# VHH binders against Fructose-bisphosphate aldolase 1 (cfxA), part 6

Target 1, 359 residues: Fructose-bisphosphate aldolase 1 (cfxA), of Cereibacter sphaeroides (Rhodobacter sphaeroides) (p27995)
Amino acid sequence: MALITLRQLLDHAAERLQGYGVPAFNINNMEQGLAILAAARACDAPVIASRGARSYAGDIMLRHIVEALAEMYPQIPICLHQDHGNNEATCLSAIRHGFTSVMMDGSLQADMKTVASYDYNVDITRRVTDAAHWVGASVEGELGVLGSLEKGEAEAEDGSGAEGKLDHSQMLTDPDQAVEFVQATRVDALAIAMGTSHGAYKFSRKPDGEILAMRVIEEIHARLPATHLVMHGSSSVAARLQDLINAHGADMPQTYGVPVEEIERGIRHGVRKVNIDTDCRMALTGQFRKVAMESPKEFDARKFMIPAMKEMEALVRDRFERFGTAGNASKITVIPMDDMAKRYASGALDPAVATAKAA

## First folded at step 18 (VHH)

Design t4 (from s3 with S31T)
Fold by ESMFold2, last read:
Structure t4 (fold): chain B 359 residues (1-359), chain A 121 residues (1-121)
Amino acid sequence: as target 1 above (359 residues)
Amino acid sequence: QLQLQESGPGLVKPSETLSLTCTVSGGSISTRTYYWGWIRQPPGKGLEWIGHIYRTGSTYYNPSLENRVTISVDTSKNQFSLKLSSVTAADTAVYYCARNPEYYEGYFDYRGQGTLVTVSS
């Protein structure tokens, strides 16, 4: 069955009157896939199913899980995406296994630990983009490195906070560089650094720093309206999910993520893909723990997983609704990868830089 | 500035349907940020969440009531409503409409003044 590419899906998201965002859900097992697709069917929403940076199930298992989901839900377009690829081989291997979208994370070197230079990022991302586009696959790149704004001052030799402190501009993607990067690499989507991190509150103070990060998003989008922006580290870390886990035997520190209304603001200004993982894993684990504590004689795994899937489904439905994804699956006709390849070859999908028109 | 105002009959006969409307002023029910919902307080008891609805019509209900409750939204009138079927004396309560920034039950950040609904023959 033909999976949708990320490029086609995000183009559709951008071309609607109000624009919408598409949550990208990491899938680690069958139960997550079932919960996501049940929600997608209920909401008439297209799906991005992601393999995370370190896969639990691996590419082959995920391809077959997604193929089974596509058979069960033939009305729902599914994009199979490999996230945070560390080199060309990882990305091309995923495409060979049936992924329609890959991310080349050239913001880090292949060890996924060492911050890479801009020139390294451009070079490796362009090589992946060239190869992927030949076969119609989409490529997401990343400019900037995710970092927590909650990092304290380092005890510097001088002790001055101003000289050794990181500010928001050092941890935010430069809009001028973003334009140059997209033109040089031809990525279909761009993940940007906006002062967020996975699963942690990242602000040194009240979130007026998020207002500043949003201006970076707005500026990039105004100049690159055809390049779709991606939010990473954008977990809301819903209070219910933290409370659910902690009420049932865990001692997880309370924390706050990116409020959903800030994600919605990003979507209004060009964010088209929003990565969601932490909240989904917390939903499953929280309900599993609840059953274990409230029914200590229960041993049937299905009695644990059914409520877990329902909790995840409720979260996923909310994201489809609040991001504006709901109602769009039935409006999409999937373009096969071979036809996407022809579109790339024709230049129809080449980067465009917006030019303001004077009166 | 935001105001929520409950309206509807204050007396309902057992086995019939309780019906209330909430009119929103000073804000729009069609925003993407909030759910719009109902809570109630039976005499001498604490607050009980009934359910809430999103601007698109998507609903979440208290599992103990879900077989009897219907919440609906009319964005053109800036209103949402509650219907609770098959009522008994146990459904006598002060009913509040409320705004919730989350999809799950819990703290509502705005609520109306409340309206007493008595279930009595």
Scores: ipSAE 0.408, ipTM 0.771, lowest interface PAE 2.9, mean pLDDT 84
Fold by OpenDDE, fold request of step 23:
Structure t4 (fold): chain B 359 residues (1-359), chain A 121 residues (1-121)
Amino acid sequence: as target 1 above (359 residues)
Amino acid sequence: QLQLQESGPGLVKPSETLSLTCTVSGGSISTRTYYWGWIRQPPGKGLEWIGHIYRTGSTYYNPSLENRVTISVDTSKNQFSLKLSSVTAADTAVYYCARNPEYYEGYFDYRGQGTLVTVSS
């Protein structure tokens, strides 16, 4: 099966009577890929396979992992997505290497550290969008800076993260500006800043509306009901996983992530893509540690990875079910990128004219 | 307050089908947050996960029991049920219905009081 574009997948998610969200899981190695696709097959769920840092396996390896997965699971639509591209070259390189979707993170400058101006963000995102759409690839944009509202700081992930202190105006996507941004750039999906951050240490307590501004999602959705919204840093970092890890040789401080119920709330308000990485890491490494502790004589890596993959698979299945992703893979006929390109060229996929609704 | 209550026969003959029903009160099975499942504890042994069901009817079973287990849900009655076919003495246990907040066979936050089911001729 051909790889599916983000736009097609998210359109499908939005068009269902009960719109659903699609988790975007990072794939860094074979085991993660296998766990994700095993879950996908079990749940009949489409997959967004996201690449974070290029530095671990490299583009070639990741591409071949996903190609192998696509061959092994031909019934599962897979979107290969490049996460947090920092410039045109990075995004286009990804497309050249078979990515069907790219994120141009113009919230930061190309150094992936300096907060960018709105104009910078619009310009670079628009350029990437134009180029990507010419060949049928999808583009995710980002407006606002991801980070902790409690700390006024961002956490770096895979080299991407704002440095220094940030004010809340920088860290919360402005709904009115979002309308302008989508119109100007024509992105296929919009990442929203609302207090989430990358990593396991998102919140110091169970988040409420003060430190996890789900209202921003709702407000933007009201203004852009046809725009696919994306939640980043949306691992939940469940206590169970923390306990799993800490019971087996780790010393992870207590932390809190994004409650799954809040993600579900987002999905009810236009969220169609949900980025999850930390939870998968914790599941995988937690079980790995468990095996290591309980089987001190074991030295076969497979004996560690099999339980680890199973734990990750369980997590992935949970998200497919909770987000409504389950049961949708079989309903999707993948549209080739060349045909998507024609749709873009015709204007059929242009953002709808947004009318300002009173907040 | 959430309450789970198991009901069904306490005695089953070998080769027959064990059938239990869990009645849930103080909460809805239709809630998206939870899975609803069954666990058992044989005499002198630890807890064993049997399986669970999601509100949509999606089921997940212990691989060791998968061929013999059927779990169903009735959202209108706020109930879910367990059928275990071809029972043997090894299936004698206290059976619990439980709520799982995650897809994890070893994790539940609520369970019933349990009901003893003895397999005997």
Scores: ipSAE 0.469, ipTM 0.784, lowest interface PAE 1.6, mean pLDDT 93
Fold by ESMFold2, last read:
Structure t4 (fold): chain B 359 residues (1-359), chain A 121 residues (1-121)
Amino acid sequence: as target 1 above (359 residues)
Amino acid sequence: QLQLQESGPGLVKPSETLSLTCTVSGGSISTRTYYWGWIRQPPGKGLEWIGHIYRTGSTYYNPSLENRVTISVDTSKNQFSLKLSSVTAADTAVYYCARNPEYYEGYFDYRGQGTLVTVSS
């Protein structure tokens, strides 16, 4: 079966009576791919398989892993997505290798560290969308920089992100600018900067960063109902996974992610793609450490990897269920990229903006 | 207010199937927020997680029991159930139904009063 484009998948997610979100899982190896697809088969869920910026598999290996998974699980639509592309060449190379979706991260310059100007972002993202849409591939753009509103500091996702101090205009996407950006670039999906609170909730939520970020999501979605919003940096950092790692020989500092309940709220307000990476890597590492500590004479790699894959599968199943992704794979008929290209050429997929007087 | 109530036979013969039902009132089992599960406490032992189920039927089981356990959900009756096959005296315990906001064990935020099930003949 043909790989599904991100645009088709997220359109499907938005068209359900109660829209759903799709977790995008970074895949670095066969074992992660097998765990994700086992969960997807069990849940009847479509999959976004992502190559992150620091993936050691590379585009060619990941394409072949995903092709094998598609053969093993022909009933499951799989979108092959390249995350955090740093320039046009990177994005087009991924498409040449068979990726059906790419992210042009024009919020940063090509070094993936220096915050880029709005004009730079529009220009480079538009060049990528023009080229990708000619062949039917989807493009995700980013407006704003991943970071913590509480700390005023940038954050990275899989090695991609600005460093140092940021102000609010860099960390929280302006809805007016989002509308302009989508119209100018024609992106299929938009990652927005939402800022996070790292557990600072004890006294009052009224000026809470989570509340402010949610209002931004709601306003952008109201104005761009057909543009799919993306949450980056969205791992919950489940307490079980931290405990599993620390009980078995690590001393991982307590870390706090985005509560799953807040991710679910984002989905209810227009978020359609949610990047999940940290929790998956912690699931694998935690079980690996458990076997190593409990069975110090064990040398058979299969005895380490099988429990690790099952821990990841359990996490992935939960995300498919909580995001509402479960039950949707069997409802999708994949549109090949050549047909998506015709849809882009016809204007059928052009950005839509809700009028100021939507009534 | 949410209430969980266990029901089922208090005596089960060895090698047969233990069967319990939990009736949920004051809340909906169809919520996206919670898993619904079973824990037990054998005499003189600590609490043991058996498993839990999501509104869609997706289940997580204690690996030590997974070959003998089936948890089911019936959203139309607002109930979920436990079946534990091939029981022995070691399965004698107080059984509780419980609510879990997490997919993993050990995070139950509410439980029923419990019901004693004795395996004997």
Scores: ipSAE 0.308, ipTM 0.722, lowest interface PAE 4.2, mean pLDDT 85

Design t4 (from s3 with S31T)
Fold by OpenDDE, fold request of step 23:
Structure t4 (fold): chain B 359 residues (1-359), chain A 121 residues (1-121)
Amino acid sequence: as target 1 above (359 residues)
Amino acid sequence: QLQLQESGPGLVKPSETLSLTCTVSGGSISTRTYYWGWIRQPPGKGLEWIGHIYRTGSTYYNPSLENRVTISVDTSKNQFSLKLSSVTAADTAVYYCARNPEYYEGYFDYRGQGTLVTVSS
């Protein structure tokens, strides 16, 4: 089966009677891929496989992993997505390597550290969108800077993250500006800055509206009801996983992630893609550590990875279920990228006109 | 306020099927992001997780009981049920229906009052 584009998948998610969200799980190795697709098969869920660390496996290896997975699971639509592209070359390279979706993170300059101007963001994102759409690939944009509202700082993921102190105005997507941004760039999805950050240490307490600004999502959705919104850094970092890890040789400080209930709230307000990485990491390494501690003589990597994969599979399946993704894979017929390109060319996928602000 | 209430026979003969129903009030199981499940406590023993079901019908069972357990959900009645086949004296316990906010066993944020089910001839 051909890989599905992000746009097609998210359109499907939005068009259902009860719109659903699709988790985007990072994939770095075979084991993660297998766990994700096992979960997807178990609950009939489409998959967004998001590229993790570029330096770990590389684009070629990742592409072949995903191709293998697609062959193994032909009934499961898989979107191969590049996360946090930093420039045109990076995004186009991904497309050349079989990615059906790319994120141009123009919230930062090409160095992936310096906060970019709005104009910079619009310009570079638009260029990527134009190029991607020519060949039917989807584009995610980002407006606002991801980071902790508590700390006024961002956490870096795979080399991408703002450096220095940030103002809240930089860290919260402006709803009015979002309207302009979508119209100008024609992105297929919009990543929202609303207080989430990458990593496990998102919040110092159970988050509330002051440090997790779900209102921003709601406000943007009201203005852009047809635009697919994306939540980044949306691992929940469950206490159970923390305990699993810490009970078996780790020393993670107490932390809090994005509550699943809040993610669902987002989904009810136009969120269609939810980035999750830390939870998967914790599931894998938690069980890995458990095996290491409980079976000190074990040296077969498979004996570590099998339970690790099982734990990750369970987590992934949970997210498919809770986000409404489950049960939808079989309802999707993948549209080839060439056909998507035709749709873009016709204007059929152009952003809708913004709605008036609710009084 | 969310309430869970177990109902069913308190006496079951050996080899028969234990059947219980949980009625949920104060909230809808069809609109919630929770797992609905069953736990039991045999006399003199700790709590044992039996299994749970998601609103979509996806089930998760304790491996030790998987072959004998069936959990189902009826969203129209706001109920879910437990069937445990081929019961023995070892299945005598107080049975609780519960809500689990997580996909894993061992954590429940709401639980019924429990109902004693005795397996006896």
Scores: ipSAE 0.432, ipTM 0.760, lowest interface PAE 1.3, mean pLDDT 93
Fold by ESMFold2, fold request of step 23:
Structure t4 (fold): chain B 359 residues (1-359), chain A 121 residues (1-121)
Amino acid sequence: as target 1 above (359 residues)
Amino acid sequence: QLQLQESGPGLVKPSETLSLTCTVSGGSISTRTYYWGWIRQPPGKGLEWIGHIYRTGSTYYNPSLENRVTISVDTSKNQFSLKLSSVTAADTAVYYCARNPEYYEGYFDYRGQGTLVTVSS
């Protein structure tokens, strides 16, 4: 019954001899939740269930969906996370609704369009962490702005993000500033800007570490080895999903997402949470289109959604396996939020900075 | 250099079980990056994906074959295997083991030389 906090889950991920990553899946409806938890049960994997900025379910519905999933799958720890919070009120409201984790995205002002100053980001994020930690909830912050290094353009995640052209430094987190930010704000997890992009139209060629600025995660992790890094805009945009959609009535240009091997590299170097939404939505849409085209007289929504859920489940199982998440649900004993609050109050969860760099 | 080598009986009687092993050399089957799978080509026909397995034992199977197929992995021997039960003459084909960087069918970047398996009474 008790939902796991993000901090506890990511601490567990980092503590293993071979650290693992946890995919964070946006959930908008029951069908997505069922596909994700079926995969989690099959893989013995803990789950991060996310409410994205443009979720139509809202906090209350998603909390009840996740409570139902926790009842159906009591052996699977579930973290309920609100993504891209635009101000204190949004984050605190989510906590009141039962979210065990929130993201305060202070890299943008409250309109989620205007790039914010570093000082604004620190101030608003610090206020959210102070409040959240008193009740044991986890906070993710963001330093840097989502955008494509290939195009030099701002990008949105689920409708939240700057618009237009960006300077390269706006799309790439400064490691020295990351250390300062973590110490000032006490975030439990840090989303870093590394040139990832969102949606089905990510890259014109298969990206590598230089395009994605993978060196940023390595440098930050060396300085902050206990701070959990988060990758946003990191769906792979699998070729099968593009082909499935295009074979069944769409006209999506070929594009590339973040290769799974680059995500695995990030995980080896301190990435612990990986946001995945685009591939999941493409899996659902692709099967929906397939049924619609192959069975033009079909009207029963179950005939559309059951194959869609199976396609999503297959994708989600792969991510649990390849990120190393699989096999870990049964190794976790959930710490209640009241006890997490005591751990924050004691200073046991305060940020730490590495003095000696590992060879 | 990565090499995949199929082994097993080349002749199987109808209604029996076809059994093949793939031995991997020049690389490790325990790598987190890849799935290890089987494809086949019946005489005069195109390639058909049978299924693949991850190092942890997680499997994906072709739905048309899933009730007859078992793929297993033995990381201690750097091998994976195929068992296809209740074979008929339609299962006569060249069988290849293959490496797949993706969880879905049809994407393989290395394959073995292939081994002909004939189903005949």
Scores: ipSAE 0.357, ipTM 0.754, lowest interface PAE 3.7, mean pLDDT 85
Fold by ESMFold2, look of step 18:
Structure t4 (fold): chain B 359 residues (1-359), chain A 121 residues (1-121)
Amino acid sequence: as target 1 above (359 residues)
Amino acid sequence: QLQLQESGPGLVKPSETLSLTCTVSGGSISTRTYYWGWIRQPPGKGLEWIGHIYRTGSTYYNPSLENRVTISVDTSKNQFSLKLSSVTAADTAVYYCARNPEYYEGYFDYRGQGTLVTVSS
């Protein structure tokens, strides 16, 4: 089955009577893929399967895992996405290996730690979009640097992300720059900096719209209604997952992630892709730890991973339901990459800026 | 302002099916935010989560009961229901319908007054 591009999927999400969001889940192994697709089949939901910034399995393994999943679940559109690409070579290598979507994260330099200039970001991101669009692949860009407004700091995840103190202007996407950036780079999706950070230790209290700077999302969407917005660092860090891990040998301090209702608010205002990794890691690890503690003689890895996959599946189903993703897989007919390339070449997918009048 | 009201038979014979309905007023089951569920309290014991359902019909059940339990929604009537098959005396309890903002057990922010269901011959 042909994989769906990110652009087609997010266009579909935006075109529904009530627009929906699509959770993007990292896949590091077969078990995560099976849990995600079991949930997707149960919910009739399209899938974004992501390779994180530091590749655990590698592009070749992930391509074959996703190919196998597509054969097992032929009615489920799957977008294979490379997240937080550090340079052109990383992005183009992923496309060569069969990824239908890549992220060029030009908000950081190639070390994935040093904040980059706006001009650097535009230049490297445009080079990736030019090449990717020639073959129909989608590109996500990022403007602004992820970091907690509460802490004034960032934390890396999967080897990607600024670390240490950030000034306020680095942690929030400037709406004026967002318009210029999208026009200059032609990204299919824009990751925005709005006060979220990577990692499990996100906030000291439940965040609200003030901590998350949700007005940035709303202002950008008003100016760029056709540009799909992406939330990074958006795991909820659910209390159940913290309790599960801590009851079974971990020592995680109490912390708070992004409440699902704030993610739903973002979706109402143009967020179409929501990256989720931390919650999935906690679900898998928590059940693994539970089996280890409750069954100390057990040594068959499957006995650890089956409950872990069930915990992850439950989480993934919830996100498909609450983001409105559920029920949409059967409504999608995948557009082949060659046809997407023709659409890019024609200008049909060029960015649009909001106007008060059509005439 | 939200009100949950349980209804159904208070007496069920062993091996039969326990059936309850929850009627919601002052709020809508069609809202995206919440799960709608059932908990019970056997005599002299704590609360036990049975399961809950999302407006789309997606369900989560207590693993110890999942082979015997069915939860359904009827959004047109603003109601959801519980069926528990093959009951025994151990299923005698006060049954509450409840609202849950989370997909997992343990977070019920509203519940009904409860209805006693007795399983006896």
Scores: ipSAE 0.448, ipTM 0.802, lowest interface PAE 2.9, mean pLDDT 87

